VHH binders against o13842. Designs and how they scored, part 32

Target 1, 320 residues: o13842
Amino acid sequence: MYETRDLTGNAGKPVDTNPWPNNSKIAVSFVVNYEEGGERSLLYEDEGFETFLTEAGLMPFPNRPVRERSIESCFEYGSRCGFWRILNLFKKHKVPFTCWAIGQAVEKNPVVVGAMEEAGCEVGSHSHRWINYEGVPPETEYEHIKKSVQAIQKASPSNSAPRSWYTGRASLNTRKLVCQVYKDLGLPQPFDSDEYNDDYPYWVADPLASKPGAEDDKGLLIVPYTLEVNDMKYAVAPGFCNSDDFYTYARDAFDVLYEEGLEGAPKMMTIGLHCRLTGRPGRFRGLQKLMEHITSKEGVWVATREQIAQAWSAKHPYKA
Short names: E, the ipSAE of ESMFold2; O, the ipSAE of OpenDDE; V2, 0.75 times the mean of E and O plus 0.25 times the DockQ between their complexes.

## First folded at step 17 (VHH)

Design aa1 (framework vhh_7d4b_2; at its last look DockQ between E and O 0.03; V2 from the best seeds 0.00; counts 0 for: pae E 19.1 > 2, grease 24.3 > 24.2, placed apart)
Fold by OpenDDE, look of step 17:
Structure aa1 (fold): chain B 320 residues (1-320), chain A 123 residues (1-123)
Amino acid sequence: as target 1 above (320 residues)
Amino acid sequence: QVQLVESGGGVVQPGRSLRLSCAASGFYFDWYAMGWYRQAPGKQRELVASITYEGESTNYADSVKGRFTISRDNSKNTMYLQMNSLKPEDTAVYYCAKDTTGWYSNSYTFDYWGQGTQVTVSS
């Protein structure tokens, strides 16, 4: 699976001149990462506090086995305020987003799942803990995957299991483990978004197949994500200094893709969001402006990733 | 708890063969790449051979290529090292090792060393 890299892709050729419903010129996927309560903390038996994607950016001091309340409370703002601010914006514009929810976070605040479902949003899985899974034993990651699926399903008023998967800081084991867990749970295969390498969904071999192209190879759909049009850059250097940076970059990305769509190559766009980041008033303005820009254009399909996956699969079924 | 128990070591003359075994327990054996290391007196521990979780790929040190064969039986939670055409320079304590993560070759981090088994090749 990862033994080789496909650096060619479609060799610059449009895969489909009309891949989206209603002849849309672009499919836009907003993703809200819900991580609050899943970050590292001594409360969760971690060895230290969270240092990734905080207000401090690059931490000026090393991690240590203490609780950093300032970090904790910033994450709490994401769940207490940021999430709801974001959700309300999407409700206002009557468009959905896809949530990648950390299982532990959902357990600590399950009301968010129902709220998202009510708003027509998709709730996917971000694994159980918001950690780097590279170096984590496979059996541990397996359990985390399982727990996250169960936590989300339990919190869902419709008892729906997540279909969209994104670990983020994944291991080379993640994709296979995810598929295995879903199989073991008797759930349909999810689609994977732990790739950043294309403007289209695409298929890879089923990681559970005996071998690629075999009879039991049913494929695995990849719906690419993005680390560039992502508000995570508020917390990294160099990054976004203010909401205009985020807005301008995202707007430009949208415009380029949209124009390509008008020229006969409709693609998908992803926008990554975090509750505690874009959810802050000073940064939220950027998202508001972006939403206005995107929704003002004709032929824009703001979709959940599941909808994108369905649309793509319908026209481009896997062929082993 | 992860346990690795080596066996099969001994004293042999040059040109002879030995087969080492490693009995593994305390983890999902078929999820991990495994490896054999050896340490000769006064030398650093070195990788001898490694094998992926399902045994589909193997890797060998240049010094043992063509002579040693690593294999595994996941149904028995056991890894093997067939050592043919043994040389005096093969004399060492041989250790069984477990990867922490990795489904693909050349992406291993080995740990959880066993106690080792002595292999002595002398005329």
Scores: ipSAE 0.000, ipTM 0.218, lowest interface PAE 13.4, mean pLDDT 92
Fold by ESMFold2, look of step 17:
Structure aa1 (fold): chain B 320 residues (1-320), chain A 123 residues (1-123)
Amino acid sequence: as target 1 above (320 residues)
Amino acid sequence: QVQLVESGGGVVQPGRSLRLSCAASGFYFDWYAMGWYRQAPGKQRELVASITYEGESTNYADSVKGRFTISRDNSKNTMYLQMNSLKPEDTAVYYCAKDTTGWYSNSYTFDYWGQGTQVTVSS
């Protein structure tokens, strides 16, 4: 699947038909990553403690066979406080987000799924563990994908399976395995967000088809994500020093895309959030400012990724 | 499945050389930084050397700087550690390690380890 790269996309051409409702000039997807309880820990029989996207910074020996309670405690802040602070902001502004939830994190705190559904938010899957799936055996990754779907569905008051998919630290097998799991469970094919390469959704060939363009190729919709308009930048370098850095970067990205929409090229934008990072009060101020900026503009559609995928697909169906 | 297989260890006299190899499979080798760690009996594992995903930059522990050279051959999915002027203090099990974060980060988080190869420097 990844033997070649598509460096062309639309070659800068605008779409012919605005898929966004009410002639909106931009579709905005806020994403809340719910990872707390899925990270590495000796408590879960992992080889060591979590070192990625933490308050503790760079660690030279990531697989030390010890627990690091300070890191675990910072993750707990995300599930205990940060998630709820973020959810309440979205409820106040009456706009939804999409959550990518780690299956194990849901198993250990299932109440978050119902809270998100009640608020009108979408609950997608972030796979079962918050680890790097590169090098995980395909049969093990298959089981993780299945477990995450089942965990989220079980926690769902409406018994809904996740439709939006993002692994992040994916393997080359991930996309096909995800599609295979959904097929085996009798579920509609998910929307895949393990790409960072466009301001529009776009179709690729169905990974399960006999070949691209064949009669059995029903397509796979890609809804791109972001590593730049993302609060992970609080925890990496070069990154954000304070909430104003996050706010101004995200605001400027929004303004550029909004202006392009006013000029006839309405696009989508994603803003990535982590409960344990932006949920801290000092960082949260940046999200508050961004929310006020975005919701004060006319022609802005803040939507779930499922809503974006449905609106796009209705106007731009797959043609094998 | 990630596999890291070290080889080239042995028993040598002080002042001699050894060349360790780490054969890697189950991942895109050239996407990840790699490292050599060692663990002497009763001691914690320590970083010996690391190398960026295309070999453009290297780092060394002060105790081995100037004597050890890390390198990689991405066409063979293999990393090497050339150990010159060996000292008894270099006696340890040497481990090959793979970075977990990949190309989009400039910070390394080593999460995968081989079984190790024994290096013994004694007269």
Scores: ipSAE 0.000, ipTM 0.105, lowest interface PAE 19.1, mean pLDDT 88
ESMFold2 (binder alone), look of step 17: mean pLDDT 80; pTM 0.809

Design aa2 (framework vhh_7d4b_2; at its last look DockQ between E and O 0.72; V2 from the best seeds 0.00; counts 0 for: pae E 4.8 > 2)
Fold by ESMFold2, look of step 17:
Structure aa2 (fold): chain B 320 residues (1-320), chain A 123 residues (1-123)
Amino acid sequence: as target 1 above (320 residues)
Amino acid sequence: QVQLVESGGGVVQPGRSLRLSCAASGFYFDWYAMGWYRQAPGKQRELVASITYEGESTNYADSVKGRFTISRDNSKNTMYLQMNSLKPEDTAVYYCAKDTTGWYSNSYTFDHWGQGTQVTVSS
């Protein structure tokens, strides 16, 4: 599937019909990554401790086969405090987010799934562990994908399986494995967000089809994500020093896309959040400012990724 | 666990043919590329042929091109090596090998092996 790259997309042309409801000028997807409890630890028989997206950010760490309680403690802040602070902000403003939940993190703190559903938020899957899946044997990755779907569904008061998928640190097999697991479980194919390459959703060929364009090709919808309008930049270089950096960058990205929507090219925007990062009070102020800015504008649709996928598919169906 | 069982070896005269089989179990056969290696006494193992997970592409060592054909039947979890126009220098133990990287890879990693089957071409 990866033999060629699509460097063209829409070639700079806006799509021919606005898929967003109420003639909205922009669709905004807030994403909350719920990863706490899925990260690397000797407690989970991993080879070492987690060093990625922590308060120690760019500072070097010894890479040792030991537990690092201070890093574990930073993750625990995300599940104990940060998640709830963020959830309460969205409830206050009466707008939803999409969560990508790590299956093991859900198993260890299942109450978060019900809390998100009660608030009208979507719970998607971030696979079972928060690790790099490159080099993981295909059968092992298959089982992780399956376990994450089952864990989220089990924790769901509505018995809902996740419809949105994002691995992040994926293997070349991940996309096809995800589709295979969903088929084997008798579930509809998920919407795939393991791309960063467009301001529109778009279709690709079904990885399980015999050939692209064949009768059995039902398509796979891509709903792109972001690594730049993302609070991970508090913990990686070049990054945000304070909450004003996050706010102004995200605001400026929103304003550019909003203005393009006013000019006839309504697009989507994603904002990525992590419970342990933006959930800290000093960083949280930036999210508060951004929320006030976005919700004060007319013609803004703050939606889940499932809602965006459904609205897009209705106006731009896949043609095999 | 992964099990690879070779068969079809024997003693033949130069110019004749043999067909080797590799029965596979303990893994999803159609998820992985497969290969044949051979080792003559006192020599190192060498790759003879490889085949992709659905059989869409094959590769051969120069010494066997045009004489050997690798194939697979995913419905029977079996890989084959048709060896025509055999020469005394083809005498070796032939091993079935399994890739570990899955459907998509830049390079195969063959690290699971069978016990081998002896092929002897007597001049």
Scores: ipSAE 0.291, ipTM 0.699, lowest interface PAE 4.8, mean pLDDT 92
Fold by OpenDDE, look of step 17:
Structure aa2 (fold): chain B 320 residues (1-320), chain A 123 residues (1-123)
Amino acid sequence: as target 1 above (320 residues)
Amino acid sequence: QVQLVESGGGVVQPGRSLRLSCAASGFYFDWYAMGWYRQAPGKQRELVASITYEGESTNYADSVKGRFTISRDNSKNTMYLQMNSLKPEDTAVYYCAKDTTGWYSNSYTFDHWGQGTQVTVSS
């Protein structure tokens, strides 16, 4: 699976001159990571408090086996305020986003799933806990994958299972385990977004196949994500210092891709968001400006990742 | 609970063969790479051989290459070490080991050692 790396891709060639509906020049995928309640805490039997993507950035002190209420309450702001602020913006503009929801977070605040579905958003899975799964036993990760799927499905008014998968801090086991869990649950294979290496979706061999190219190789669709056009940069150094940094970077990325689309190479763009980050008023302005910019352009398809996956698969089916 | 039970050790003359077995339980055997370690008196424990979770790849210490063969039967949750052309320097306690979390070859961290089985090669 990861024994070899495809460093060539399409060798700079446009894969499809018209991959998107209505001759769109760009497919834009907004992703909202819903992590609040899934972060590390002694309350959840973790060894310490969360240190990743907090207001403190790089923590000035080492992790300790104590509850850090300031961190917890910042995450709570994401679920109590930030999420809803973001959701309302998308409702206002009548465009969807894809949510990658942490299973435990959904269990603690299931109302968000219904709200997103009502708004036409896609709810995908971010696994059960917001942790680094490298070093986690496969059995444990398997259960986390399973629980996340079940939690989201349970919280869904339509009883819908997530089809979009993104662990983020994945292990080398993750992709195969995800496919295995879905198979075991009798669910259709999800598409994977734990890659950052392309402007197009693409196929890899089915991790559960006997071997690549075999009869049982149904492929696995990859819909690439991004760590650059991502509000996580608010919580890293160097990073975004204010909402203008986020806006201008995202705008520039959009403009470049959009221009390429106009030139006959329509691609996809991803924008990553976190409830507790962009959801804060001081940072939210950047998203507002970005939304205005993107939606003001002709030939822009703001889509869920599932829609992108469907569109791509329809034109580019897997060939083992 | 992870359990690893080694067997097949004994006393043999140089040039002879032994086959060690490791019976595994308490985990999904086919999800993990496995390995054999050995520890001679007064020496540090060293990796002898490793095998990936499906048995598609193997690795050997230079000292045993061409003489030892590691294999596994996932249907029986058992790993084997065929030791041919044994030498006195092969005398050691041999331990079965389990990888902690990996599917990927060459990224193993072994733990969960068994109690070991004694292999003695002497004239």
Scores: ipSAE 0.022, ipTM 0.430, lowest interface PAE 4.3, mean pLDDT 93
ESMFold2 (binder alone), look of step 17: mean pLDDT 83; pTM 0.838

Design aa3 (framework vhh_7d4b_2; at its last look DockQ between E and O 0.69; V2 from the best seeds 0.00; counts 0 for: pae O 10.7 > 2)
Fold by ESMFold2, look of step 17:
Structure aa3 (fold): chain B 320 residues (1-320), chain A 123 residues (1-123)
Amino acid sequence: as target 1 above (320 residues)
Amino acid sequence: QVQLVESGGGVVQPGRSLRLSCAASGFYFDWYAMGWYRQAPGKQRELVASITYEGESTNYADSVKGRFTISRDNSKNTMYLQMNSLKPEDTAVYYCAKDTRGWYSNSYTFDYWGQGTQVTVSS
């Protein structure tokens, strides 16, 4: 599947039919990554402590086979405080988010799934561990994918399996493995967000089909994600220094896409969040400002990724 | 437990043919590339042929191109090596090998090996 690249997409042409409800000018997907408890730790038999997207930033800490309680404590802030602060904001504004939850994190704090479902939010899967899956044996990655689906479903008061998928640090096998697990479990094929390359959902060939375009090719819907309208930039360089940096960047991205929608090209936008990052009060102000901006506009549809996928598929079905 | 069992070796005259089989179990056979290696007495093992997980692409050592054909039957978890126009230089123990990585890789890392089957080509 990765032997060639699609550098063309729609060649700049807007879609011919607006799939968004109420003739909305933009579909906005907020994503909350719930990772706390899935990160590397000697408690989980990992080689060392977690160093990615932490408050420690780029400090020259040697990564050794020890525990670093300060880093663990920062993740715990995300699960203890940040998650709830973010959830409350979305409840106040009566709009949903999609969560990508790490299966192990859910096992260690299952109450978050019910809280999100009660608020009308979608719970998708972020695989089972928060690690780099490059180089993980395919059978092991298969089992992680399966465990994450089962963990989320078990924690779900409605017994719902995740429909949205995002691994992040994926292997070249990940997409096909995910589809294979869902097929083996008898579940509908998920929507895949391990792409960053468009402002529209789009179809690719089903990785499990005998060949692209064959009768058994049911397609796979890609719902792109973002690494730039994303609070991870508080913890990487070059990044955001303060909450106004995040707010201004996200606002400007929203305004550009909203204006394109007013001109007849309604698109989607994703905003990526992490409980331990934007959940800190100083950073949270940026999210509050963004929410006020977005909800003050007419013709804005704040939706889960499943809702976006369904609306898109209804108006732009796959053509094998 | 990964198990690879080779068969079909024997003693043949130069110019004749043999067909080797490798029966695989203990893993998802159609997830992995497979290969045949050989080792002559006093020599290092060398790659003879490899085949992708669905059989869509093959690779051969220069010394066997045009004479050997690798294939697989994923419904039977079996890989084959058809060896035609055999030469005395083909005398070796032939090993079935399984790649470590899944469907997509820039290179193969063969990490599991069978017991081997002897092929002897002598006049």
Scores: ipSAE 0.040, ipTM 0.556, lowest interface PAE 7.6, mean pLDDT 91
Fold by OpenDDE, look of step 17:
Structure aa3 (fold): chain B 320 residues (1-320), chain A 123 residues (1-123)
Amino acid sequence: as target 1 above (320 residues)
Amino acid sequence: QVQLVESGGGVVQPGRSLRLSCAASGFYFDWYAMGWYRQAPGKQRELVASITYEGESTNYADSVKGRFTISRDNSKNTMYLQMNSLKPEDTAVYYCAKDTRGWYSNSYTFDYWGQGTQVTVSS
């Protein structure tokens, strides 16, 4: 699965001149990472506090086995305020986003799942804990995957299981484990977004197949994500210093892709968001401006990742 | 709890064969690459052979290539090392090892070890 790398892709050629509905020139996927309550804390039996994507950026002190209430409360702002501010913006513009929700987070605040569904948003899975899974035993990761699916489904008023998967800090085991868990749960195969390497969805071999190209190889759809058009850059160095940095970068990315679409190569764009980051008023302004810019253009399809997956799969089915 | 129990060691003359076994328990055996290490007196522990989780790929130290064969039976949670054409320099304690992580690895990091089994090759 990861034994080789495809560094060629489509060799710069447009894959499809009209991949999206209504002859859209671009498919835009907003992703809201809902992580609040799934971060590391002694309260959750972790060995320390969360140091990733905080207001402090690079921590000025090493991690230690103490609770950092300032960090915890910043995450709480994401769930208490940021999330709702973001959701309301999308509702106002009548466009959806895809949420990648941490299972533990939704257990602690299940009302968010219903709110998103009501707004027409997609709720996907971000695994159960917001941690680095590279060092996590496969058995543990398996359980986390399972728990996250169950937590989201339980919180869903429609009892819907997540179809979009994104671990983020994934292990080499993650993709196969995810597929295995879904199979074991009797759920259809999800699509995977733990790749950042393309402007189009694409297929890989089914990780559960006996071998690539075999009869039981049903493929696995990849819907690429992004780490650059992402508000995580507010919390890293170098990064975004203000909402104009975020807006300008995202706008430029959109414009380039949109122009390519006009020229006959419609692609997809992803914008990554976090509740506690973009959800703050000082940063939220950037998202507002971006939304206005994007929705002001003709031929823009703001879609959930599931919708993108469906559209792509319909025109480009997997061929083993 | 992870357990690895080696067996099959002994004293043999040069040119003879031994087959080591490692019985594994306490983890999903078929999810992990496994390996054999050996440590001779006064020497550092060294990797002898490794095998992927499903047994599709194997790796050997140059000193044992063509003579040793690593294999596994996931249905029995057991790994094997067939040692042919044994030499005096193969004398060592042989250890069964479990990879830290799962399915894929370009280089394995082993963390759990068995108690070891003595292999002595002498005339």
Scores: ipSAE 0.006, ipTM 0.275, lowest interface PAE 10.7, mean pLDDT 92
ESMFold2 (binder alone), look of step 17: mean pLDDT 80; pTM 0.811

Design aa4 (framework vhh_7yz9_2; at its last look DockQ between E and O 0.01; V2 from the best seeds 0.00; counts 0 for: pae E 17.3 > 2, grease 26.3 > 24.2, placed apart)
Fold by ESMFold2, look of step 17:
Structure aa4 (fold): chain B 320 residues (1-320), chain A 122 residues (1-122)
Amino acid sequence: as target 1 above (320 residues)
Amino acid sequence: QWQLVESGGGLVQAGGSLRLSCTASGFYFDWYAMGWYRQTAGNEREWVAFITYEGSTTYADSVKGRFTISRDNAKNTVYLQMNSLKPEDTAVYYCAKDTTGWYSNSYTFDYWGQGTPVTVSS
């Protein structure tokens, strides 16, 4: 897997002049990362407290084997307040998001899954813990993947298993392990978003096939994600200083892709959100402005990643 | 290139049973909802049943309790088990593939096979 890099993609060529429903000129995927309760803590037998994408992200505390309640408290704001503030905004605008939920976070607060389903949102998986999986043994990662699927499905009033997958801090083996878990559980392969490299979904070879292009190669659909149209930039440098920085950057990204759609190349975009970051009132204003901008325009399809994957796959099946 | 091939039709006495099959190729089968429609000469195609990619089923009132739709993702096949057949079930039965998903109020089934005729004699 990853033996080569695809630096060419579509070489800038338009792929489809009408890939989206209702002749839409852009498909917009909002992603809410639900991570609160899965982050590193001595409470969970981790080596130290969480230091990534926290309020201290630009000036991190020295990590050491203690609990840091201020950081834990900031995560708790995400699950207690930020998640609900974001969910209510999407309900007001009557558009869905995709959530990537950490399995352990779901186990500790399962009510969020039902709330999202009732609002018409998709609940995908972010694996079981919010950690770096590169150094995790494959057998352990396999079990984490399985636990996350089971936790989300158990919390789901409709008993739905997640179809959208994003690990983030993944290993070179993660993609194959994810596909293997889904196969072993008798579930359809998920859509994979551990790529950041295109404005279209695209197919890669099925990691479980005997070889790329073989008769058993059913493909794996990639639905790219983003690290730049993403509120994580409130917590990294150089990043967003205020809600207008987030709003104007995301608006401009939307406008560029929307204009390209009007010119005959409709694409998709993703907007990444974190409950504990954009859920803060001062930052939330940026999301409010962005939502008003996006939903006020004609020819815009705000959709879940499953909806985008289904629409794309219907017109662009895998050709081994 | 997508292909849908229906089979299993034929002549049957009223009260009898038939099992229709639809084999799919050229697409990732288990990511789509599948449906069955039927048509008599001079009439619009009538929806019969559909099954979501997750396995949930829905039926037209005229067949509920008598017909069962199912899918076997390993074989890329959708089935329609037709029990307690009536003469009014006589039609050409078509298998269909969904082209839209949850973002609409209904599944759009725009891709069709060639059909398999079913005749129910009195």
Scores: ipSAE 0.000, ipTM 0.228, lowest interface PAE 17.3, mean pLDDT 88
Fold by OpenDDE, look of step 17:
Structure aa4 (fold): chain B 320 residues (1-320), chain A 122 residues (1-122)
Amino acid sequence: as target 1 above (320 residues)
Amino acid sequence: QWQLVESGGGLVQAGGSLRLSCTASGFYFDWYAMGWYRQTAGNEREWVAFITYEGSTTYADSVKGRFTISRDNAKNTVYLQMNSLKPEDTAVYYCAKDTTGWYSNSYTFDYWGQGTPVTVSS
């Protein structure tokens, strides 16, 4: 699976001149990472407080076994205010997003799942804890994957299991474990977004297959994500200093891809969001402007990642 | 929690054979690569062999053709069959658990048992 790297891809050739519904020139996927309540805290029996993607950016002091209330409360803003502000924007524009929800976060605030479903949004899984799974024992990660799926399904008014998977700080075991958990739970195979390496969805071998190309190889669909058109850049250095930085970068990315679409190579675009980041008023303006820009263009398909996966799979089924 | 218990060490004459065993507990044994290391007094612990969760084996050059690593997942046991033993094979042998995961070339053997001593006399 990861023993070799495909550095060639499509070698610069368009894979499909019309991959999206209604001859759309671009598929735009907004992703909302819902992590609040899944971050590290002594309250959750972690060894310290969260240091990743906080208002402090790079922490000026080492982690230590104390509760950092300022960090906790900033995450709470994401769930109490930011999430809803974002959701309302999408409702206003009548377009969906895909949520990658942390299982523990959903358990602590299950109302968000229903709200998203009501708005036509997709709820995917971000695993159970918002942690680095590199070095985590597979059996532990297995349980986290399982718990996250169950938590989301339980919180879902439709009793829907997540189909979109994104761990983020994944281990080399993650992809296989995810597929295994879904199989064990009797759920259909999810699609994976723990890749950042393409403008198109693509297939890899089923990690549960006996070997690639074997009879039992059903493939695994990858729907690539992005770490650059992502509001996480507000919390890193160098990064976005204000909402204009985010907006202009995202706008430029959109424009380039959109133009390529007009030229006969429609691709997908991903925009990553976090509730506690873009959800703040000072940063939210950037998203508002971006939404206006994107939705003002003709031939734009704002879609859930599941919709993108379905559209792609329909035209490009896996061939072992 | 994780536990590795080695056995089978002892005294053997040069040219002889020994079979080491390591019984594992506290984790899903079949999910992890397992390995053997050895260490002599005053020296760093050196890698001897490992076996992936899929059963693929790799050996240090010094033991290729003489040692065989194998595993029995049903017994949560990894073995090291040592043939044609040499005095330079004298060491404490440690069973090791990969703490990384399922992919080749991504192994981290940083957890060991207490070791079993092997002495090869000339």
Scores: ipSAE 0.005, ipTM 0.259, lowest interface PAE 12.1, mean pLDDT 92
ESMFold2 (binder alone), look of step 17: mean pLDDT 81; pTM 0.808

